# Designs tried in a protein design chat: VHH binders against p53848r504to814. Part 2

Target 1, 311 residues: p53848r504to814
Amino acid sequence: TYIMAIFNATPDSFSDGGEHFADIESQLNDIIKLCKDALYLHESVIIDVGGCSTRPNSIQASEEEEIRRSIPLIKAIRESTELPQDKVILSIDTYRSNVAKEAIKVGVDIINDISGGLFDSNMFAVIAENPEICYILSHTRGDISTMNRLAHYENFALGDSIQQEFVHNTDIQQLDDLKDKTVLIRNVGQEIGERYIKAIDNGVKRWQILIDPGLGFAKTWKQNLQIIRHIPILKNYSFTMNSNNSQVYVNLRNMPVLLGPSRKKFIGHITKDVDAKQRDFATGAVVASCIGFGSDMVRVHDVKNCSKSIK

## First folded at step 1 (VHH)

Design a09 (framework vhh_3k1k_2)
Fold by ESMFold2-Fast, scan of step 1:
Structure a09 (fold): chain B 311 residues (1-311), chain A 123 residues (1-123)
Amino acid sequence: as target 1 above (311 residues)
Amino acid sequence: QVQLVESGGALVQPGGSLRLSCAASGFTFSDYYMRWYRQAPGKEREWVAGISTSGGSTSYEDSVKGRFTISRDDARNTVYLQMNSLKPEDTAVYYCAAGYTSEWGLLDSFDYWGQGTQVTVSS
């Protein structure tokens, strides 16, 4: 199991247009400390650098501002002699193809795309042009401002385009007692699969792709818990669909899965309005559950508290 | 292309022994929990024995416990049921079943079934 530590590149606004030297040096020092804490317990660590908030209803930074915040920091991390470079994997949290392209130039290893290519149609082309890059294909619906209103999973995602579904090579229609209970994970799997096929059609390789069912994005707190419990179904899910006048087999079986339950609102819902530090304890328990249900990577805010749940 | 083929069913006298085999093909045998079921005429299909993916855990219906032994050979993709001290009430068609068993119970269902092999115990 891999640990992915979240680092938000929070700008120290300089009204005179300074060079952000203090920002970069301070942020780099925080990252060095984070890496040392993680590497005490793990063979490697993934740092996920975010220059723009993806929280529902958040104000989006411009592409230029996102680049200004994230790219120099990634470069500084890669040029640091204080970090064991062979043990530090760099990820950028971006849905913008131009930001991804710039990050790749300065040494990022992973593009973590909350939208699964939905927000930027050029993303898959950038990933395909860089076969050494891993891509996290995440599930969401709508956009940053609308996703919370789209958490309705009562109808099948692809409707009449779906021809047949399989779990362990078995027709899922034969599992009557599980059919209604699995509608959420099947919708999520179908929508991930549609994005997966589009990525493959654009030249992305299966081995580049990790899937993230998108806890907290277009989902209620109960739906987040159902997704965690149903990770085994997602990891054994395949289906056929009609696309461009041909039948396509979509196989999600055995794909690596990333889950990011850290400090999501649904944890606060379970713990009944506890503060952020108490939420860190609850997050550790949820992270352990994600691993137990088959998550291959976990994305966390507090590495020290959360990583103790992983061995 | 998935197949489970049972063999070894025969007519045997009470107190006799018989070994059933189930040969699997078309799937990764070592990833599957294996079970034996049986069905007598006019009765419902009932579970008889089960063996985990590693072979480290086995379970049995109370009426066969101590008399039947389930085992597996992953190199040969085969599961076995050794039946000792057979009784007339053991007369049934015996079925092999393969299923993915999640520890969470969400996928504790049997994906593949064999055609069955007839065991008759008569005096």
Scores: ipSAE 0.000, ipTM 0.093, lowest interface PAE 20.0, mean pLDDT 73

Design a10 (framework vhh_3k1k_2)
Fold by ESMFold2-Fast, scan of step 1:
Structure a10 (fold): chain B 311 residues (1-311), chain A 121 residues (1-121)
Amino acid sequence: as target 1 above (311 residues)
Amino acid sequence: QVQLVESGGALVQPGGSLRLSCAASGFTFSSYGMRWYRQAPGKEREWVAGISGSGGYTSYEDSVKGRFTISRDDARNTVYLQMNSLKPEDTAVYYCTTDIGFYHEGYFDVWGQGTQVTVSS
């Protein structure tokens, strides 16, 4: 299981006039410490650099500000002689194709896109032009201002792998019960699959894509827990959809799955904590559950606490 | 390092007005959007208003649109919420928040301690 460490690039290192030269060096030193700590426990580490908030209802940093916050830092990490470059994987957390394009130029390995290409129609073209780059295709609905209001999952595909497995070899009552219990994961899988097909149609290769069901994005706290429990279903999910007067088989089976439960609000519903940092202990337990249910990668704030849970 | 401090909450009669302030420190204030949330007793915290880092764009929850105005003073590192035509249903603790220190998939961010607004007849 890969560990993806969250690193939020601070705006203080990108102040007008470059007054705080030491700020970039300070951030690099923090990343070096984080990498050394992680590599003591693991064979590799992924650093996910974020320059922009994706919180529901947030006001976004501009594209220029996002670039100023993230790109020089990624370049500094790649140019560092203090890091074992073959063991440090770099990810950028962005839904903007122009930011992704700039990050690729300075040595990023992964584009972590919360929107699965929904927020920027040029994203898939950028990924397709760079076949060496991995892309995390995440599930959400609407946009940042509306996603919290779109957490209703009512329909599911007919002719999917769940139905096919049980149609001729399962009790009718068991099949009906399964229909209701799997509505959420079927909808999530179908919507991921639709984005997956659009990515492939734009020239992205299957081997570039990791899927993220998007804990905390367009989902209630109960739905987040259901998704974690149903990771095995997602990893074995396939379905047929109608597209432009043809039927398209969508196969998500055996694709790598990333989950990012760290400090999310739904953990606060379990522990009654509001402060995100106070959720680190509970996050460790949830991370262990994600791994136990088949997550291939976990995205975390506190590598030390989560690493103890993994061991 | 990052700190937000709200002030201005009070008891007012229906139809009254209040101006809330949020003093920010520890970050480059002008580069970040600012938001106001509120939490009424027994309810979840809900978004009220937002303003972009440039100040050029503002947004409001439907129930407060036309009555509340968000603004900012970058020279004073302060965001404001002007509340007019207050109703009893506006009674809540009001919180200031920003996306600085927010991690991409984290749900909570830097929050102030809140300021109590009570609207009663």
Scores: ipSAE 0.000, ipTM 0.183, lowest interface PAE 13.8, mean pLDDT 74

Design a11 (framework vhh_3k1k_2)
Fold by ESMFold2-Fast, scan of step 1:
Structure a11 (fold): chain B 311 residues (1-311), chain A 124 residues (1-124)
Amino acid sequence: as target 1 above (311 residues)
Amino acid sequence: QVQLVESGGALVQPGGSLRLSCAASGRTFSEYAMRWYRQAPGKEREWVAGISWSGGDTSYEDSVKGRFTISRDDARNTVYLQMNSLKPEDTAVYYCAASRYPYYSSDEDDYDYWGQGTQVTVSS
């Protein structure tokens, strides 16, 4: 299981209210400390740098501002002699193809795209041009301002274009017994699969793609728990669909899965926590559940507490 | 299955106006982006106009910009194409198409559901 540590390169994410926002040396020192803590317990660490908030209903930074916040920092991390470069994997949290392009130039390994290419139609072309880059294909609906209103899932999301569904060597008839209980995860898998085929058709390679069912994006707290419980279904899911007068087989089986339950409001709802620190402890327990249900990577704010639950 | 039914095609004189309607059934209409396409005799099908799932974004082929307007009425599960200042070159069978993905403003490859078409003829 890999650990992906979140580092928000936004003014609101710093303890001094953004006083150190423009101070690359200070940010780099925080990342060095984070890496040392993670590498004490693990052979490698993934740092996910975000220059723009993807929180539902958040105000988006401009592309230029996102680049200004994230790209110099990524470059500084890669040029640091204080870090064991062979053990530090760099990810950028962006849905913008131009930001991804600039990040690749300065040494990122992973593009973490919450939109699965929905917010920027050029994203897949950038990923295809860089076959050494990993791409996290995340599930969401709508855009940043609307996704919280789009948490309705039903059999017609892609159902009338779907020819057959399989859950690890079962046919559609066998799946029918679970149909009512698996609508959400099947809809999520179908929508991920459609974006997957779009990526492949644009030249992205299967080995570049990790999938993220998108906890907290276009989902209620109950739906987030259902997704965690049904990760085994997603990891064993395939289907056939009609596309441009031909049948396409979409195979999501055995793709790596990332889950990011860290500090999500649904954890606070379940535990009645209101304080972010209390949610960090509860997040550790949820992370353990994610791993138990088949997550290959976890994305977290608190590396120390989550590392204990992974071991 | 999604079913789309076009109506409103007619013979009109150059400079005339016509409104096409597309009624959708079989799924939640308001969740899907919609497009109008046309196909003239002996030519390939071309895109004419598109409207996002929310109705907040509309797009048009250059030859129809300023003359055609796409709109949607989600309460009636209908999308419209208002055609003004019609030219003989607009003569074609007009098709309504729906994206296969909810909440996505799709490219051409994503429009799988098609109506039967409605004939528009512009001649004097």
Scores: ipSAE 0.000, ipTM 0.143, lowest interface PAE 17.0, mean pLDDT 74

Design b01 (framework vhh_7qbe_3)
Fold by ESMFold2-Fast, scan of step 1:
Structure b01 (fold): chain B 311 residues (1-311), chain A 121 residues (1-121)
Amino acid sequence: as target 1 above (311 residues)
Amino acid sequence: QLQLVESGGGLVQAGGSLRLSCTASGFTYAMGWFRQGPGKEREFVASISWSGGSTYYADSVKGRFTISRDNAKNTLYLQMNSLKSEDTAVYYCAADRYGSGYYSEDEYDYWGKGTRVTVSS
């Protein structure tokens, strides 16, 4: 199981006035320490660099600002002699194709796109032009065409299937018998499949794609737990869909799955009155569940506690 | 910083209809409506995914209210039909840029100031 550590390349703002930014050297030292800690327990580590924060002070980061925050840091990581470069995998968290282009130039290995190509129509073209790059296709929801197709997915059992031999661990063996209980994961799988086909049609290769069902992204806390329990369904899922006036078979079986349960608000529902840092310990238990149900990669804020769960 | 501005509130007679709007100053992912009636805690009304492909409703409003959005305009709507006196409340628009849940108010990071809806008998 791979561990993907989150590193936010955002400026620090101090309440006493003025604005202080962590310099590249300081950030690099933090990343070196993080990598060494992870590599003590694992054969490799993935660092996911985010240049755009959801915090109020950085919500309005422009494409230019995102590039300024993330690209020099990625370059510094790749040029570091203190890191075993063959064991450090670099990811950038961006939905912007121009940011992805710049990151690829300086040595990133993975584009982590929370929008699955929805927010920037040029993203798939950038990924297709770089067949050595891995692309994380996250579950998001879309446009006018997606809304129209949703009216017909209420009969999900039509044209979809799951390999029964691999679902016993979830206490689910018959898809039709548990139709109402599997509606969420089947919806997620079909929507991922739609984005997958669009990526393939744009020249992206199957071996480039890793899927992320989007824990915490427009889902209730109960739905997040349901997705975790139903990872085996997603990993064995296939269906047929109508696209461009033809029927297309979509096979998601055996695709790598990434899950990011780290510090999601749904953990706070279980550990009521616990602050964000205290959620790191609760996250370890959720990470262990994700691995137990078949996650190939976990995205985390606290590498030390999550590494213990993975080992 | 992201701001949400609600509009469309007012006085309406029972059985009537009213449409609320909420405009965001920038990109939003999941969005929802919450309300707080006289002497009550704030409660969930409806939520919608970014695509509009998933919608959720409180049992008390299901079949009467319809949530929708126009992403090109960064605007959320709530069409309220067959209004009842118990629908009287201040209605709040809520949004998160990433990582929102549908039912709990603590899943949303951005909130409007609210718009008042009064349903008379």
Scores: ipSAE 0.000, ipTM 0.145, lowest interface PAE 17.0, mean pLDDT 71

Design b02 (framework vhh_7qbe_3)
Fold by ESMFold2-Fast, scan of step 1:
Structure b02 (fold): chain B 311 residues (1-311), chain A 121 residues (1-121)
Amino acid sequence: as target 1 above (311 residues)
Amino acid sequence: QLQLVESGGGLVQAGGSLRLSCTASGRTYAMGWFRQGPGKEREFVASISRSGGSTYYADSVKGRFTISRDNAKNTLYLQMNSLKSEDTAVYYCAAGSPYLWSTEAEEYDYWGKGTRVTVSS
């Protein structure tokens, strides 16, 4: 199981005359400490650098601002002699193809895209041109401002293009008995699959893709728990759909799955009246559940407490 | 290793009937019949759940063919009625884990060698 630590790039400081040297040095020092703590317990660590908030309804930083916040930091990490570079995997949390392109130039290994290419149609072309890069294809609906209103998953809401569904080693009688209980994970799998086909059609390779069902994006807290329980269904899911007058078989079976339960609101609903920082210790228990149900990677804010749960 | 053996193929006149059988050497889940006619791709014919309680048919055979199974004998059947010249094909028995609605050959792990059905005019 891999651990992916979240690092939010701080806002610019004007104390250095617009050069922002102090900000980069401070952030690099924090990342070095985070990596040393993680590598004490693990063979490698993934750092996920975010230059723009993906929180529902948040005001988005401009592309230029996102680049200014994230790219110099990634470059500084890769140039650091204090880090064992062979053990530090770098990810950038972005849905913008131009940001992804710049991040690749300075040494990221992973593009973590909350939109699955939905927010930027050029994303898949960038990933396809860089076959050494891993791409996290996440599930959401709508956009940053509308996703919280689109958490309705019903049997008849499955796309018109979907023809047949398959869950490995499942008798149809048993699946029919569970149909209403699995509608959410099936909807999520189908929508991931639609984006997956689009990525493959644009030249992205299957081995580049990790899937993320998008805990907290277009989902209620109860739905997030159902997704965690149904990860085995997602990892055994395939379906046939009509695409451009052709039948296409979409096989999501055995794809690596990333889950990011860290500091999501649904953890707060379980523990009641705790803010994001106070949810870190509760996240450890949820992370253990994600691993138990088949998660290959977990995205967390507090590496120390989550590392204990992964063991 | 699981083995599937088809039987019951042969020559029949248009409008006639044939019953195909497929015997499995061990336990199976959902099963299906596929066929490949001269100059055609391999196509789905029918599938049946482990319990035998649910069946699915290709549109071209609905109302004419009936799939069934006898789990005590590990045997799958295809009753073919009102046969047409277009039904001329090698019929293959397939077994795997799949959900009943699987029409994709790649979802089936085990295959028989096939039994030939010829429908004369």
Scores: ipSAE 0.000, ipTM 0.105, lowest interface PAE 19.1, mean pLDDT 72

Design b03 (framework vhh_7qbe_3)
Fold by ESMFold2-Fast, scan of step 1:
Structure b03 (fold): chain B 311 residues (1-311), chain A 119 residues (1-119)
Amino acid sequence: as target 1 above (311 residues)
Amino acid sequence: QLQLVESGGGLVQAGGSLRLSCTASGFSYTMGWFRQGPGKEREFVASITWSGGSTYYADSVKGRFTISRDNAKNTLYLQMNSLKSEDTAVYYCAARDSWLYTLSEYDYWGKGTRVTVSS
């Protein structure tokens, strides 16, 4: 299981800082400490650098500002002699193809796209041009301002297959129970599959893709819990869809899955623990559950605390 | 969604004092005050964190303004002393869920409360 540590690369990057200036040297030092802490317990660490807020209803930084904040930092990380470069994997959290292109030039290994290519139609072309790059294809609906209003998932005719042997007994008691309880994950899987096929059609290779069901994006807190429980279904999911008078087979089986439950408000609903410090302990338990249900990568804010829970 | 509502703005004379309040519909990890004066972009004023009570101030307000919070009431305060005409602005309350995964800016904003400092 890989640990992906979140690092905020914005002018307001520090928890006790409302400063409009973020010093690259200071940020690099924080990343070095984070990497050393993670590598104490793990063979490698993934750092996910974000230059633009992906929170629902947040104000979006301009593309130029996102590049100004993220790209110099990624370059500084790669040029650092204080880090074992063979053990540090770099990810950039961006939905913009131009930002992804610049990040690849300075040594990023992963493009973490919350939109699965929905927000920028050129994203798949950039990924296809760089077959050495890993792409995280995340599920959402609408855009940053509308996604929370689009959390309605309903039954419809699905040409899908679930490897039932990989589904937990507590989720399935009878055949109709399986259909009723899996509506959400099946809809998410089909929407991911549609984006997956579009990526493949644009030249992206299957080995480049890691899927993320998008906890907190176009989903209520109860739906986030259902997704975590149904990771085994997503990892064993396939279906057929009609396209241009032909049926297209979409196979998501055995694709690696990332989950980012860290400090989402729905954790507070589970534990009634809304204090950020207390949420750090609750996040450890949720991360352990994600791994137990088959997550291959977890995206966390507190690497040291969560790493101890996993190991 | 987290809602922020500012109050306490008004007209005050130079050298006077005013206290602003901001009530949040729920918990937030880091809260702060920003302001926008006539014909200017929004600028940072002060911030406070939950975990350590750490406070940060813009150089223009250091020693004159004090930020504080009451987590039991989900309320943020800004005590403004020795007010100057340059402090005239609309003051906005802002909040973050967490510094580590809040990327470009504060995620939640109030609609603002107007402060006018006259001579």
Scores: ipSAE 0.000, ipTM 0.099, lowest interface PAE 20.7, mean pLDDT 71

Design b04 (framework vhh_7qbe_3)
Fold by ESMFold2-Fast, scan of step 1:
Structure b04 (fold): chain B 311 residues (1-311), chain A 121 residues (1-121)
Amino acid sequence: as target 1 above (311 residues)
Amino acid sequence: QLQLVESGGGLVQAGGSLRLSCTASGSTYAMGWFRQGPGKEREFVASISGSGDSTYYADSVKGRFTISRDNAKNTLYLQMNSLKSEDTAVYYCAAEFGLYYPTSPDEYDYWGKGTRVTVSS
């Protein structure tokens, strides 16, 4: 199981001592400490650098500002002699193809795209041009301003273009058993699958893709819990759909899954915690559940407490 | 500043067809069509995602209207078939931060000035 540590380079971030808002050298020192803490317990660590907030209804930084915040930092991390470069994997949290392109130039390994290519039609072309790059295909609906209003999932599990479903190697074997309890995860899987096929059609390779069902994006707190519980369904899911008068088989089986439950509002609903740092303790318990249900990667703020849950 | 310019409106007989176009001065995310008929409030018609892969329609137009886009030309289209007198309205193009539901025109950041469609009889 991989651990992906969040490093937020946006002014919208709240307190963790204000260290993240310092200059490049100070931010690098924070990242070095974060890596040392993670590597004490794990063979490798993934650092996910965000230069623009993806929180619902947040004000988006310009592309130029996002580049100014994220690209020099990624470059500094890769040039650091204080880090074991073979054990540090770099990710950038961006939905912009131009930002992804600049990050690739300075040594990023993963593009973490919360939009699954929805916000920037050129993203898949950039990923396809760089077959050594991993792409996290995340589920959301609408955009940053509208996603919270689109959390209504159909009572029927089939979208307009979906023709046939299969759930393999799971306790749920029949479509009737899936109807009421699994409509959410099936709709999420279908929408991920549609984006997956678009990525493949644009030249992205299956081995480049990790899937993220998008906890907290276009979902209520109850829906987030249902997704965690139903990860085994997502990892054993396939379906056929009609596209351009042809039937296409979409196979999501055995794809790596990333979950990011860290400090989401739904953790507060469970524990009644107010402060984000107080939620880190509760996040450890949710992380253990994510791993138990089949998550291959977990995205977290507090590496020490979450790492103990993984080990 | 992003500008949207609609075209293609006009007079058409009931049962006829029209195609509306909207050209944007730059790249956009979600886009949509809204309309306002005489003595009515502005209502949702259709929306499309930035990639063009997801579309949404108001129940009153589903099966008759088709929304599409050409991102290379920064142009949005609305193909209107089987037109009814109730479709008579000024049609508005909207862009950025689009809402896919008919009750929230104020979620769109940019708007065109509108193009008039009149369906006779």
Scores: ipSAE 0.000, ipTM 0.107, lowest interface PAE 20.3, mean pLDDT 72

Design b05 (framework vhh_7qbe_3)
Fold by ESMFold2-Fast, scan of step 1:
Structure b05 (fold): chain B 311 residues (1-311), chain A 120 residues (1-120)
Amino acid sequence: as target 1 above (311 residues)
Amino acid sequence: QLQLVESGGGLVQAGGSLRLSCTASGFTYGMGWFRQGPGKEREFVASISSSGGYTYYADSVKGRFTISRDNAKNTLYLQMNSLKSEDTAVYYCAAKPYYGDLWESSYDYWGKGTRVTVSS
């Protein structure tokens, strides 16, 4: 199980990491601390640098401002002699292909794209040009201002374009028996699968792709809990669809899955606590559940508390 | 490959109604209507999922316009009621070959547009 530590290089972030956004040296020192804390308990750590908040309804930084905030910091991390470079994996949280290009030039290993390529049509081409780069294909709907209004899921695809569904290690009859309970994860899997095929068609390789079902993006707090419980379904899911009057087989089986439950509002529903820092204690329990249900990577704000929860 | 053909535009008096249609040459997933008024940039009007179960509207048209589709006919509709002079625009049909959001960049296919003029 990998741990991905969030570092927000933006004042609009709800993260503690935004406190030193204007000073590269201070930000680097904070990242060195995060890495040392994580590496005390783990063989490696992933640092996910965000130059623009993806929180619903947040004000979006310009592409130039996002580059100004994130790229020099990534460069400074890679040039640091204080970090064991072989144990530090760098990710950039961006939905913009031009930002991804610049980050790759300065040594990022992972592009963490909340939109799964929906917000920038050139993203898949950038990933395809760089076969050593891992791409996190995340599920969402709408854009930053509208996603919180698009959390209605139904069996819409089954009659229109989805011709066959299979959850491996269970038969079709068993899936039908759970049909009403699995609408959300099946819709999420189908929509991820559509983006997956689009990525593959653009030259992205299967081994580059990690799946993020997008906790908190176009989903209610109850739906977030359903997704966590149904990770095994997602990891064993395949289907056939009709696209442009041709049949396409979509196989999501055994894809690595990332979950980011850290400080999401749905944890506040469990604890009735709105303080993001206090939610870190409750987040540890949710992280343990995510790992128990089969997540391969967890994205967290408080590395120390979450690291203690990883078995 | 996909071609979109709009129809149903015309001249209508303020407070009147028009129904726009858009026929696709093949199967589509998400579809939407966009418009461009005189001297304005293209703006979002409404979108609909592949099944028709999910719809979203721009605030300026919410409660007045209704988007729907007939997948057996590969046709998208926009029922426009209580039309205002501000609704005067060329209306464009757009489609995408995958599930996706309402973001403009997600639409890969566009029609040539149909003109709607609302007189006061």
Scores: ipSAE 0.000, ipTM 0.149, lowest interface PAE 15.8, mean pLDDT 73

